# Ledger of designs, part 17: VHH binders against q9xhz8

Target 1, 326 residues: q9xhz8
Amino acid sequence: MGDTKVETISRLAQWRIENFGPCSFKKSDPFKVGIWNWHLSIERNRYLSVRLFPELSRVSKEQPPVAKFVLRVSNVGPNRRFYISPVYEKLLRTTDDCVWHVDSSFHGRFTIDVEFLDLKICPVNGGEASPVWPTDATMQSISTQTTLKCLSRMLEESILTDVIIHTADGTLSAHKAILSASSTVFKSMFHHDLMEKESSTIHIDDMSRESCMALLSYLYGNITQEEFWKHRLALLGAANKYDITDLKAACEESLMEDINSSNVLERLQEAWLYQLEKLKKGCLMYLFDFGKIYDVREEISSFFRQADRELMLEMFQEVLSVWKPV

## First folded at step 4 (VHH)

Design m17 (framework vhh_7qbe_3)
Fold by ESMFold2-Fast, scan of step 4:
Structure m17 (fold): chain B 326 residues (1-326), chain A 119 residues (1-119)
Amino acid sequence: as target 1 above (326 residues)
Amino acid sequence: QLQLVESGGGLVQAGGSLRLSCTASGRTYAMGWFRQGPGKEREFVASISRSGGSTYYADSVKGRFTISRDNAKNTLYLQMNSLKSEDTAVYYCAAGSFSSIYQAEYEYWGKGTRVTVSS
């Protein structure tokens, strides 16, 4: 009944106590939150002591709870008083793991609330604690999937496009909002353009329609690994021009993955051109530390005639560092 | 119409520091610093996007120089630390539509400020 019964709604449990005398002890009926049955108990000597603990069972023994929660004690009626505990975060196994001492003289009728802020299962086999309720990470994943689906549809179905992109060999339709959010350069172009029309145009004449479509696929979240790999040099150029720093970093990482004798000099030139420090060091290591310079013997003279003086000096310094003992 | 004015150049000993400033007469997008040493062609030093979220540096200055901007003051800065004799040059402020290492991408240029690093 209402005297021992705990009512629950979502993550809140409330125990209504109707008559509690001096030197008394009372334990609630079990109430279910998460995978566990829980109890509240109260005892009064000089002060009120409130305890929260899981019911002793196979579930609580093998999969004990790690709980983050707050306790509240309040009187019922016109003369309202309440006390709130600190936020507790505890592994709860026994009746002594959570004891809250309330410095209060009230007796008779009052309520005890437990608000659970988080609950995890802590397996006794030494496994990692797992959440009972959806976490921010879980909801973020679901939300992300919904957003990506919407963005993909906006691009594929041309839903309310407001800008036309003129490439080297064709045109593409896109959204000013997406471009502006992804690039400070695009944002500046649209925000400060005094010749703005209902449908604005931009020119990306140094990209093919296909490579520019790959850029849009990246910005709208639907680019494939194959598409990225095929267009990564064009995407690198675009990322540099339009200040898309995460795309530029992704292109550098991709170019690091397949350094070989047929592309290393081109990769080194691109790394110098676009200030890609990781790729530059990778190419220099491939050539000099791995001794692959001889594999490009026929091409090296042409490369040296085209290379920047500072790049040539770095190559020479790398040669000297490799020849040093240990 | 748009004018760029550099300041902060001077004579400094090797290992010393200098801070260059460039004030624009109006709104700018991407900005950069270029330099030209005696008997050399003009070369890229550093560039910054409008928001300051993207910065690019020449390898020879990376770790020593820092580019920054204050959009409220229409001012670009270059903090130069651990200066070397090779850093002796006339430093030019440039403004354009997007960040680039290429001179051709910048429409507006200052007249330059001279930096001399002594042995």
Scores: ipSAE 0.000, ipTM 0.077, lowest interface PAE 25.9, mean pLDDT 81

Design m18 (framework vhh_8h63_2)
Fold by ESMFold2-Fast, scan of step 4:
Structure m18 (fold): chain B 326 residues (1-326), chain A 123 residues (1-123)
Amino acid sequence: as target 1 above (326 residues)
Amino acid sequence: ELQLVESGGGLVQAGGSLTVSCAASGRTFSSYAMGWSRQAPGKERELVAGIYSGGSTYYADTVKGRFTISRDNAKNTLYLQMNSLKPEDTAMYYCAAEYEVFSSTSDLGYDYWGQGTQVTVSG
């Protein structure tokens, strides 16, 4: 009766039982692992049944545990015997969600161990399951959030800015180190001896202040989806000009999502200009495989007068691939 | 301080191919954005191709698909491979180097220029 205390260390819990007879039931005192209080219970009738369950509380009701764990029972006597459960991985809400039946019953003195291999919070109202213990992946996520907050503050609070960007309709302050790390073009510009001796100023006259701020937001890791969508054509031009390959690829994917009859010819021209093969193929497929060329017949003649000869050739070849003789 | 010397120009038949080269000396070539511009008699100078230090390229609409710009940083050499040449491609071709970002694809804001190499396309 005095043997209800469970000792815990790290991911291990151990319950020492001093006197357990036939047809007996015992429940442990609560023990804390993760954000939950837990209980172990043991019951004997013909065989030993071991249960692991969270204490009924607001925490366990709103954020029930998903646990991966192993149970073991060990005889304390001179002739050492132990039994190990299968590895369990379960959402634990009730006393019946984990019941382990031991092949042979123990009498008198024995220990019950729990080893938690993984432990996650599963929100009842549709959130993603999150690990309780720091893992390498969790620490990387925390580190990433800290770094992004730091970079965001450097830009928003103009902390030790060392370059001024002149846009078409305004100026922005930024950091040479961030620009150089993100763009080989900017790195080349700032590394040369002449730039070190002159005003730390660059001209991006082909962008508005607003679109250039979107570029900086991307480079400093704080761009929103709405901001990206609004400025994706300006960002595409900048990504190409300043050799920012990941941004260029992201812009191409974005431009593929909303191909329609009002923009397909413009998208095709952009794809040709910036060598975006996926977007180019998407536009050609939209026009010729889906038969949407007839929706743009008024614009197509003007387009052909201005389009690159090689692009026109590719369009003609796509037409021929769709029109099969016989 | 950076010096640029072009070579490889000459007379070629329409439909033919020619490669012009630019040898750079003085400072580290790999740190510069490089380009090729051309000027025909009585016409304005036109930027035909450019390559950034990271390898990204751009081309004028008049040459896109026919010309290929490349660089060899180990040899400090810039190349322009010209295929399917037309009489309209006849011009003096200039090598250029830039540390500054361009305001537009037609802008000629290069700091260093070579003396040029003549390309003449007949027929």
Scores: ipSAE 0.000, ipTM 0.082, lowest interface PAE 25.4, mean pLDDT 78

Design m19 (framework vhh_enristomig)
Fold by ESMFold2-Fast, scan of step 4:
Structure m19 (fold): chain B 326 residues (1-326), chain A 122 residues (1-122)
Amino acid sequence: as target 1 above (326 residues)
Amino acid sequence: EVQLLESGGGEVQPGGSLRLSCAASGFTFSDYAISWYRQAPGKQREWVSTIYSGGSTNYAESVKGRFTISRDNAKNTLYLQMSSLRAEDTAVYYCARDLTFSSYGHTEFDYWGQGTLVTVKP
């Protein structure tokens, strides 16, 4: 065959030049990498100039490549020599976007390699650049979707459940493995054989069946925002009791989002009970820094009768922290 | 008798990498969340990273994307892979066993190790 054909394998393109002497310019046949057809060209002036560029087409015009790659020129023979380019990372639209000058006077027979390290599509409509080849992130995304479908199905279809949860007003079936993986408390219970081996039953009598189902939906990865919002106080209690730290933090963040005059005293009491520092500080700021304490004047005496003495001291300290003698 | 022993500290240049290890004994390692903390000279202790018994991880904002926490339950060992190190990362690094059974959900630290010194200098 002729010396204009580029051979490709995986992310490597190789152009074998058989004769580069009488003319100072050669352009390769198109070769496909990713979604684009590419060309290589070589030109000898003072230096050997190597160019990499996409073939002009609708694809390259509307979805131009952002490419990370290395170019290499090497001779063919017993005394092999090579030159390697810097690592390039460029948006490639035209023949002049990638020009590599080689100090070598290679002539006759030599090879030009392009090794693509990464390729992305950069849409001209202003969209975000998207990878052409699978990445760890791509595989993680696919794997995550598969895992979520499996976990959801295990719960919804009760596939090989091995524990029964007795709630205040009903029962639920679940998996010891999922509970143990999500909670050190459940893990300890099952590992230390605190349950009867022949009938695996746990009692969560302080939760309704509906709230406990929301807890399981969280643990199995299929809880909705609406479901979470509805049950966030019960979920906070459960997260605290069963030491589900990420869920407890999520409940705290949720409770901070809607602090108002009608709930701030109850939120402050909950923050104190469950040692939620961010929520506690948010409630104290709402009351004292924003002056909303006057909106709850009628409720404050009842709150004081129910509140912990240490919490009352912290409220007093917050009042003092706003006061400055200057 | 719970024991935590940190190792792997040393001197590195800015931009360098270092891997810390924490060998645990005297408790069921796989049942606990273990955290890395650090203390720079003249400063208070700063939380760096936590790995929970189930394998999930959390990082301080200052180290996110640069440090990776991992554990080997078969070897009862905790690791901290540190990359792109900066002068401000200079500190004594400690591992601590979290009392994840806390009824109030605060991180209580039961046992601290002896610490390992990391020095990032030009």
Scores: ipSAE 0.000, ipTM 0.077, lowest interface PAE 23.7, mean pLDDT 79

Design m2 (framework vhh_8h63_2)
Fold by ESMFold2-Fast, scan of step 4:
Structure m2 (fold): chain B 326 residues (1-326), chain A 123 residues (1-123)
Amino acid sequence: as target 1 above (326 residues)
Amino acid sequence: ELQLVESGGGLVQAGGSLTVSCAASGRTFSNYAMGWSRQAPGKERELVAGITRGGSTYYADTVKGRFTISRDNAKNTLYLQMNSLKPEDTAMYYCAAGSFRSIYQAAYSGDYWGQGTQVTVSG
């Protein structure tokens, strides 16, 4: 019966029905929206039933759509009437996953519209649904990549550097603007340069050139996992000193990854020194809840002679939380 | 990428025994510290047992002497043998793994989690 072609523009698909009788069925030709070919079908029995479904293919089997959409049926006569579906949000795999029953006496000529409000890929492997169309997050990601490339080049090519950093064993060039934006401490240090005297030098004598380069690589967005792992203790010290809170948190997470009997007392001391609550709790749990205190019996006495009183109290409280003498 | 699938849950009478297992696929299982956590409706999630790469074990006070955690690195499988089960042990049981992380991180913020297996103790 009639034309089976569906016209599409962007997120809208329209099927123009030319002649549709009672007790009739009609299926559209495939039309492309997103990564899928789609079909519309109509069937009249007691009600007009409208179905939307993806064409059976490798794509629809492996990457089925989760679609948010509205269906509309309208006549083309002088007395225009229309019906609009509720907003549907459904995983669509089969011809029965979306059925809209319209209490309509439409016969002959009418149009069926589907307007997609959102469209996502739902992997069969049980992964999370991913958007088909650009989102604010997608544009932010593209913008972020452009910015990171620019920052990386500024550091690597020394483009318009305005400060020299003197480390324990060498010098590095950087940008006051980036340091100030990343650290309230650096911002304060450079504020005095704006008053009467311009200074182009800062001293970070407690870091090696290599460790300080890792800090800059972090701030300019180009640090590697290998560089981070090698320098994580120096980066922790710097993050604490220069008030770089996200770097401090990242260092804490890294230090929790390899707690063992040979380092747990040193890690506990570092956690206390830098106020790292997660690492401190991890070390205490390793020692007392996992019974690893027995592996460090020889070292614990020396540790206690050097440990802070409040840390010793927390260790005692952890023992009491685990100890049940009856 | 590591995937974890728990199995072996079910209905058991108070005083009975049950073994739940966790099958790992993807990355090398032997590189991870492993743990079992449980959550009953309306209660906070708790770590019940943990095992390090070297085989050292931890048990919550509520299950000490009753539960045994073990790992089979050749089969990429983690086990929890539960004896003398109590109605209070009724919960959804989850296994967790940490990617080169301490047993502490695996216990409370595991990098990889399974979907869980339900254990119900009548009685």
Scores: ipSAE 0.000, ipTM 0.099, lowest interface PAE 22.4, mean pLDDT 79

Design m20 (framework vhh_6fv0_2)
Fold by ESMFold2-Fast, scan of step 4:
Structure m20 (fold): chain B 326 residues (1-326), chain A 121 residues (1-121)
Amino acid sequence: as target 1 above (326 residues)
Amino acid sequence: QVQLQESGGGLVQPGGSLRLSCAASGFTFSDYYMYWVRQAPEKGLEWVSTISRSGSTTYYKDSVKGRFTVSRDNAKNTLYLQMNSLKPEDAAQYYCATGEYFSTPYSEDYRGQGTQVTVSS
């Protein structure tokens, strides 16, 4: 009789029913939670059946909700009876996707609560489910973006730089704190320098200014994939020299991605020089397990004339291991 | 003029131990950080360990942590590296180093002649 409005606050929706008789059906007015309009319906046949469903719209069809929620039905007033559903976690598209049967008969006045514990958008096109409300993951993402923006500005605007880096063909300004946090070598270099002059100086004479800027861009969280790809061999050398373990691993993974007949011998040599076990094994697998050694026959002779004796021995041992019949 | 002389290298089997020494002269040893760096044949220079001026703070490459211990005796102007549980990958020429700039451990000017460590069965 006119009691169709659902009141919402935050993640709670409450429907106050004033008059509900036996063998009756009621459907609520739409109420907004997240990006969807929702309905509650109640029906009495043998049991009180409570349904929660999104209103049919473009939004609900293209971006259907995955909802984690609890339903509660209770009498009016203090110390009254209430019934709580199991915790549901469901993709909701139709009026039949969530049906809760309550064994106790409620007639006249009662309230139905929906408490949403989590809400996600599930795109029909196979995209990843995305949260509607701020989560710990959402806050971590926002916080990370803020931090990276601050680090980027420190480098780009030279805000309170305290170290000068001399490269092969120029100088760069940086921060001891960032270098020390990123490299155990830099950390050891700057620790306990209580008598530091106006500015400390370090020499990275084996890198160009451009490659060293790429290293700083990595350390300050502002390197692009294009910059990384262009400078990955110089970055590998620096990561090895200054013990920047994550960067060294990233360079190794990058070099493994594009192993082919034109670069495999160079990749194997780099893997040997910088002690990259995964890349070395990848190159050996490419050559011997995949039989690509035949594609490099013309280059192999030149390679063997220049290659380290121990590397040549490992290649020979790999041939014996891979081609052994058993 | 800075002078550094390493000793104590040799041939050892995997799992064995060696103790390296570095005798320093030509500078005030107690005023400088000291470093161990190594170079395997046909490979680049690799930082191994650093020790503070007093010897109270030490730093290690992750691959040697728990196996190597750096120490110093400022009265004797001597740096030490105790190497335990040696692996084939530890085979290298080992250099002790110091420097006016913290980056100079990689420079020949602030590095000794080195001592060879060979790990083989």
Scores: ipSAE 0.000, ipTM 0.359, lowest interface PAE 13.1, mean pLDDT 81

Design m3 (framework vhh_8h63_2)
Fold by ESMFold2-Fast, scan of step 4:
Structure m3 (fold): chain B 326 residues (1-326), chain A 123 residues (1-123)
Amino acid sequence: as target 1 above (326 residues)
Amino acid sequence: ELQLVESGGGLVQAGGSLTVSCAASGRTFSNYAMGWSRQAPGKERELVAGITRGGSTYYADTVKGRFTISRDNAKNTLYLQMNSLKPEDTAMYYCAAGSWSSIYQAAYSGDYWGQGTQVTVSG
């Protein structure tokens, strides 16, 4: 029975010391903040030394805390005095990782506060520290999951569809609102004065039903990496045609990822056709800076018969830029 | 049914400006949406700008902020004002009239339009 209990509220822990003499040591009962049980200890010889440390357990060994915090010592006598530590930011594993020396000695009755400003879990295997307390990112994640389920259900269950898409080999149902929000071109199509509202049909005859479904899956937020990879050239054409800028950029990045000797000339032609500057430069660098043009020696003549003259000029200029001047 | 004739193209230096026009025949001009598409040699045709009967405009991302489409229903003429021209803007420019969906589909179907007007930007 003593003054070993620490009270906590939110990010604040307070230890009330009732009787502390010279050359004394006290350790608090464990108190919970975050996923850890914590202890405070106080020791006085010449100075009052305050320590904050997690209770030794599997949790503290496998998932040690990185804590940003302030310590405060205050008397409860007639003249109120207090001392505040610097802001500490430390990985806390042992009883010696946080020691704060207070320049004056408190006797008898006083309080010790710990105010946690930030608290993170640091994995022992060298992973990134993760926050303990909810952030704006947590609420954004929950909201995003709810929205994606809603959009997926609208497409899968055809909930209040208001437009029919005629593709090369079939039809699909969709929502004008989602198409308009995703594409300035679709927005213009649905808001023009000459649009026939009753039939509410559009023609995407240059896409297969499967590729057009991949486009809708992208717009409704449920496309898989496998679907995207399979249809990325058709999606690139659609993104360019319907002014879906983020999708066009995603397709360009994807096409850059797997540049090799078997596809580089086709990638360069696609980059030229759709004005993909990053992909074009990537293909030119692959061919000329990395010397991979020798790997496509047999295909290059056929490519030159079909290639645009301006593209051929850019290829020649790239050759000149990597040519040894001496 | 509506006859369209493009004009105003030419050679301009990079950073320059040019206005192309499309003259339409007859009483039907005000009943149609109008658009401009372009095709560079070896490239797919691209819809660069459109204007509806009510005056709502569309611009391709490549020209947004640089090009301005306008129509004069009294003169039966469509205009495309091109500012801050780049070598990448070098193309044959075509105009079209119809329903918005028809202009949109025609621009991307590869169908032949009129004679066009050539714009060449030197860099």
Scores: ipSAE 0.000, ipTM 0.175, lowest interface PAE 18.8, mean pLDDT 80

Design m4 (framework vhh_8h63_2)
Fold by ESMFold2-Fast, scan of step 4:
Structure m4 (fold): chain B 326 residues (1-326), chain A 123 residues (1-123)
Amino acid sequence: as target 1 above (326 residues)
Amino acid sequence: ELQLVESGGGLVQAGGSLTVSCAASGRTFSNYAMGWSRQAPGKERELVAGITRGGSTYYADTVKGRFTISRDNAKNTLYLQMNSLKPEDTAMYYCAAGSYTSIYQAAYSGDYWGQGTQVTVSG
């Protein structure tokens, strides 16, 4: 035992060689670092040649390693001699991708160390290289996911809720701290005499319980794309009323995505009501730059009966900016 | 025509609070988006807070969390409540109304502006 076995701890692999003659070749047993099995080989001709390579497999072919590492050869006696390689940083696919030549007469007993300084997966199908070991960016991502799970559980399990929200058709429990951090309006409501100190309640009577739950899901970081799309108009109203600017911008972007002849006049009215300049411009461009006004010609009379006079003025100004009949 | 008159400015120590008011006369006040802009010595005029006809509010990053804009349509009055005042808040504060329903136009059009009220914050 021992002659082909490599011991590993985290980023370090050590191969202890018991007997190595003048004209010898030895290959290690496979050892696991990251997602790959690795081999070390050692060969003596004129000089000592050390090779590091991944074992041929589907994993090494489809997701080859990009490795940054150092090799070291040392004896185990008194007055220890050692040789250290340069720092290598290479994409490793074959047995010849990493060869280290050592000008040494080492025979008999010695150790070969591989210290991995960095290790990445490089997909052959053109994906981006991804780290194997935690980095600051990896830890930040994990921390963010942990925090989002924490907030989600606080809402779903009603952990230490301190405010009750009365909606049009039901009640919900939430946290003043989350609401205040997310909305300057909620913060003001909880700090002013307008809300009775004895009553830890707020009234959102203009929203259904379902739509208000979608708002809370957004604020606690657990809203799904499906739920967002379903409630985006109610969320727009809430974002406007409670000054949740990021949510208001997200709703505007969402409403921009599906402008068509059946909804453009309603979207223009919503853009006017909620001061959404990007959506308003998008609707005006749809109607006048793309010539879709002819598709809604019959509906425009009823639209004008409800539309604000200043909105109608802006529509007329857009017509004049686009129409160039000399 | 809409006429705007600001009041409520003064000298206040850092960390203090102050409320400035803007009284409107002429056209129907409730039809306009309203805003507060300020101009510090040697600096360009900046929009610090805005409120739309529907009650939607805007705040510059420099004042968000410290200033609160509100309107009383029955009294034709716009308010800016300023808390946790800093020396860098020292400026002439102007009330503004746009010709259209837009916070941006109210801030930059200059259609209807008051004469301003001075706020001075000492260190």
Scores: ipSAE 0.000, ipTM 0.095, lowest interface PAE 23.9, mean pLDDT 79

Design m5 (framework vhh_8h63_2)
Fold by ESMFold2-Fast, scan of step 4:
Parts: sequence; C-alpha cells; structure tokens
Structure m5 (fold): chain B 326 residues (1-326), chain A 123 residues (1-123)
Amino acid sequence: as target 1 above (326 residues)
Amino acid sequence: ELQLVESGGGLVQAGGSLTVSCAASGRTFSNYAMGWSRQAPGKERELVAGITRGGSTYYADTVKGRFTISRDNAKNTLYLQMNSLKPEDTAMYYCAAGSFTSIYLAAYSGDYWGQGTQVTVSG
C-alpha cells in the first residue's frame, strides 16, 4: 500500500510513512476533517519539518479554518521515540501557516499524527467564527432550543394541561409543574392540591385573558418583545403578586427605559406600589436632578394629594439633596 | 506582495534547447526559495526544478542532467535552461516563490505563482 494515504477517525488523522530517506520530501493524499480537505507534508534536510494545511479550494478560500491541534511523530522500531508539538491555534490559509520543526531525525518507517482539539470556520467576509464540532456551549444552546420548542408546544397545543386559570374575561389552560417551578406562590398553592386532586382551578381576576396569556407565554419561553411591551404593567402586577422575581426585574428595567414627562408620576406611583427601588430612584432623579418637575406642574398637585406619606417624604428629601446646585 | 512574470517560452524541435526566465518584483526575492513547475494537458502540475536561498538545487528525475535552474538575486530573476528537449517536455511552465515545501506543492497556487509560459517541443 502506498504511504501517501492518511487514515482518519473522529478528530485524529494518522499518516504512516513506510520509506523516508535523508534530504527527502513527501506530501500526503488529501484527507477530510470538518468541511475541509487537508494535507500533511514532511521535509528533511538537517531536521524534520512537518506542515499541516488545507487543500486549495473555494471552501478553504471563503471559509478558512481556525484550528487548534497537536502534531506527533513516532517511530515503530525497537527503540521507540516520539515527539509532540506545542498546542497550535492558528488561522490556516497557506502551506507556511503551520510548520513544526523536530530536532531529531526520523528515517524509514514512522508515524505522523494530527489531533484536532477544536476547529472553527472563519469567513473572510468578517462574519462570526463558528465551531465545526459541538462544544459544551453549543450543546447547551441546542438543548435550550429543543426545550423551549417543547414548552411552547405544551402551551399552544394544550398538551396534558392540569389546571384551569379563570381570568377577568375568559379561561386558560396550563400546567401546575410549570407554574410551581416559576413561582413560589403557585408552588405553595398547589402543594396540598397535588396530593388530593388531578386538576384544580386558580383565579387571576385582576388580569385580562390577553394579559394572562402573555404571562403564560413568558413562563413557557415564547413571549415576543411586542407582547412584553404591550402587557408589561399587567406582567409587573402578576410578577409581584406571584413572586416571579426575574419577570419583576425585567418589567422594572423596561419601565426605566422610557421615562418622560407624560408618564413619570404614574411610573413613580407604580414603583412605590410594587417596591421597585431602581425605577423609583430613576423617577426621582428625572423630576428633581434633571429639573423636569416644572414640566408636570399641573399634575403634581393631584399626585401629592393621592401619594403615600412615605413617598412624599422621599420626594422632599430628594428636593433637599439637589437644592442650590453649584 | 511578490509578483512573478514568466517569459522565454516557444516552439522548439526535439533535441533542441530553450531558456525560460522569471522576473520577480519585490524587496525580498533573495529570501525565497524559487522553483519551476510544469503542467501538461490532462496532467497535474509537477515540480521540475527548485533552488534554495543558498543556491542548493533540486531536479525531478524526468529532467535530471538535461535542465539547469539558476538565480540572479541582483536582477531578481530566475532561469531554467532546458537542453535535449523531448516531446513529453511540452507543457505550460510556471514560476513559484516560497518555502521549498510550498514550491514542491504544485497543487497550491497563490500570489507567488505566475501566469506561465508555454513550451512546445515538436517531434
């Protein structure tokens, strides 16, 4: 059998040299790893030089490899020797991008291994480098996508629902397991029911069917940005009532982004009601540090008549803190 | 970076001689090994002759004793003197610059390969 053939298994390529003399050169047959065909070459004068490079093609020009790999050379004789390269991590475009020099000489029969530790596509168009083989991060991303599709189908197709939600203007079906996993309040509500009843009902009379569907879409992982924005005040109320802390934080952040003179007093009242410290401070800064209280002169009197006394004290303290800026 | 232009090809009778030349433009010609590869119709490119930075030469078995490679670093020019030409020497001849390994890998062409010069041997 000719000694130009490279055998591959998974991420390992092995080239078995049967006859290699002094001052010689050999190039391997192409071998496929990832989306590329590769070559190994060896050159010997005073020392052995090993090269790894992709075969020139449209694929290697437009989508060149970034490879992390190790090279190994070993003899097969009674005095077995081997040499291992440093770990290389390189963008490989030309035959000169990876050259490994081995101080000792190998003649006759020996083996060259290349073991790929990682392999990525680096598009020349400036696109994002993408892995060829699954990584922990890649597998987690795939797993997450699969899980989200399953949860979305459970809600949209009502697969084995075990709880009925009565809203202000309609009913919805859901899963006790999802509600309990996302809310300590729902978990407590269902704790005793799970032992005695196959199905139960809950009442969310303070939400419309549409807003409650947005809540379920959030919990099942399929809410859109448009749905979230439209229902964020109702979602805030639900997140507070049912102790859904990540949703409550997301609602607070969203409400912080569009504070203006037309909504700041309402936002301050909501922040007080739902104990949103960041939103409260943002509204107070908007009114007093940025001097926007003059833009709400007419509305502020009505607000003061309805505001909680402790909120009024905080507003007064903020006025005092910014009084007489230098 | 380095550009190569071949010249000197033509029609020659079997047993005749021809010299092809390769002019390189760039500041680093003397830092490269240089070579001549050829490609006949329906065949892959093969390295015919190579010369290292230090002047050491390599020849394919098919041309040993008939072809001579030389370089003039002052003129940034590579030469291939071809004697006792045979019909099977008919090919497009390409100049290459790089490492010796790059030159030997005729399957690769980059910015360091020229457009070629045609040599035709009648016989």
Scores: ipSAE 0.000, ipTM 0.102, lowest interface PAE 24.3, mean pLDDT 79

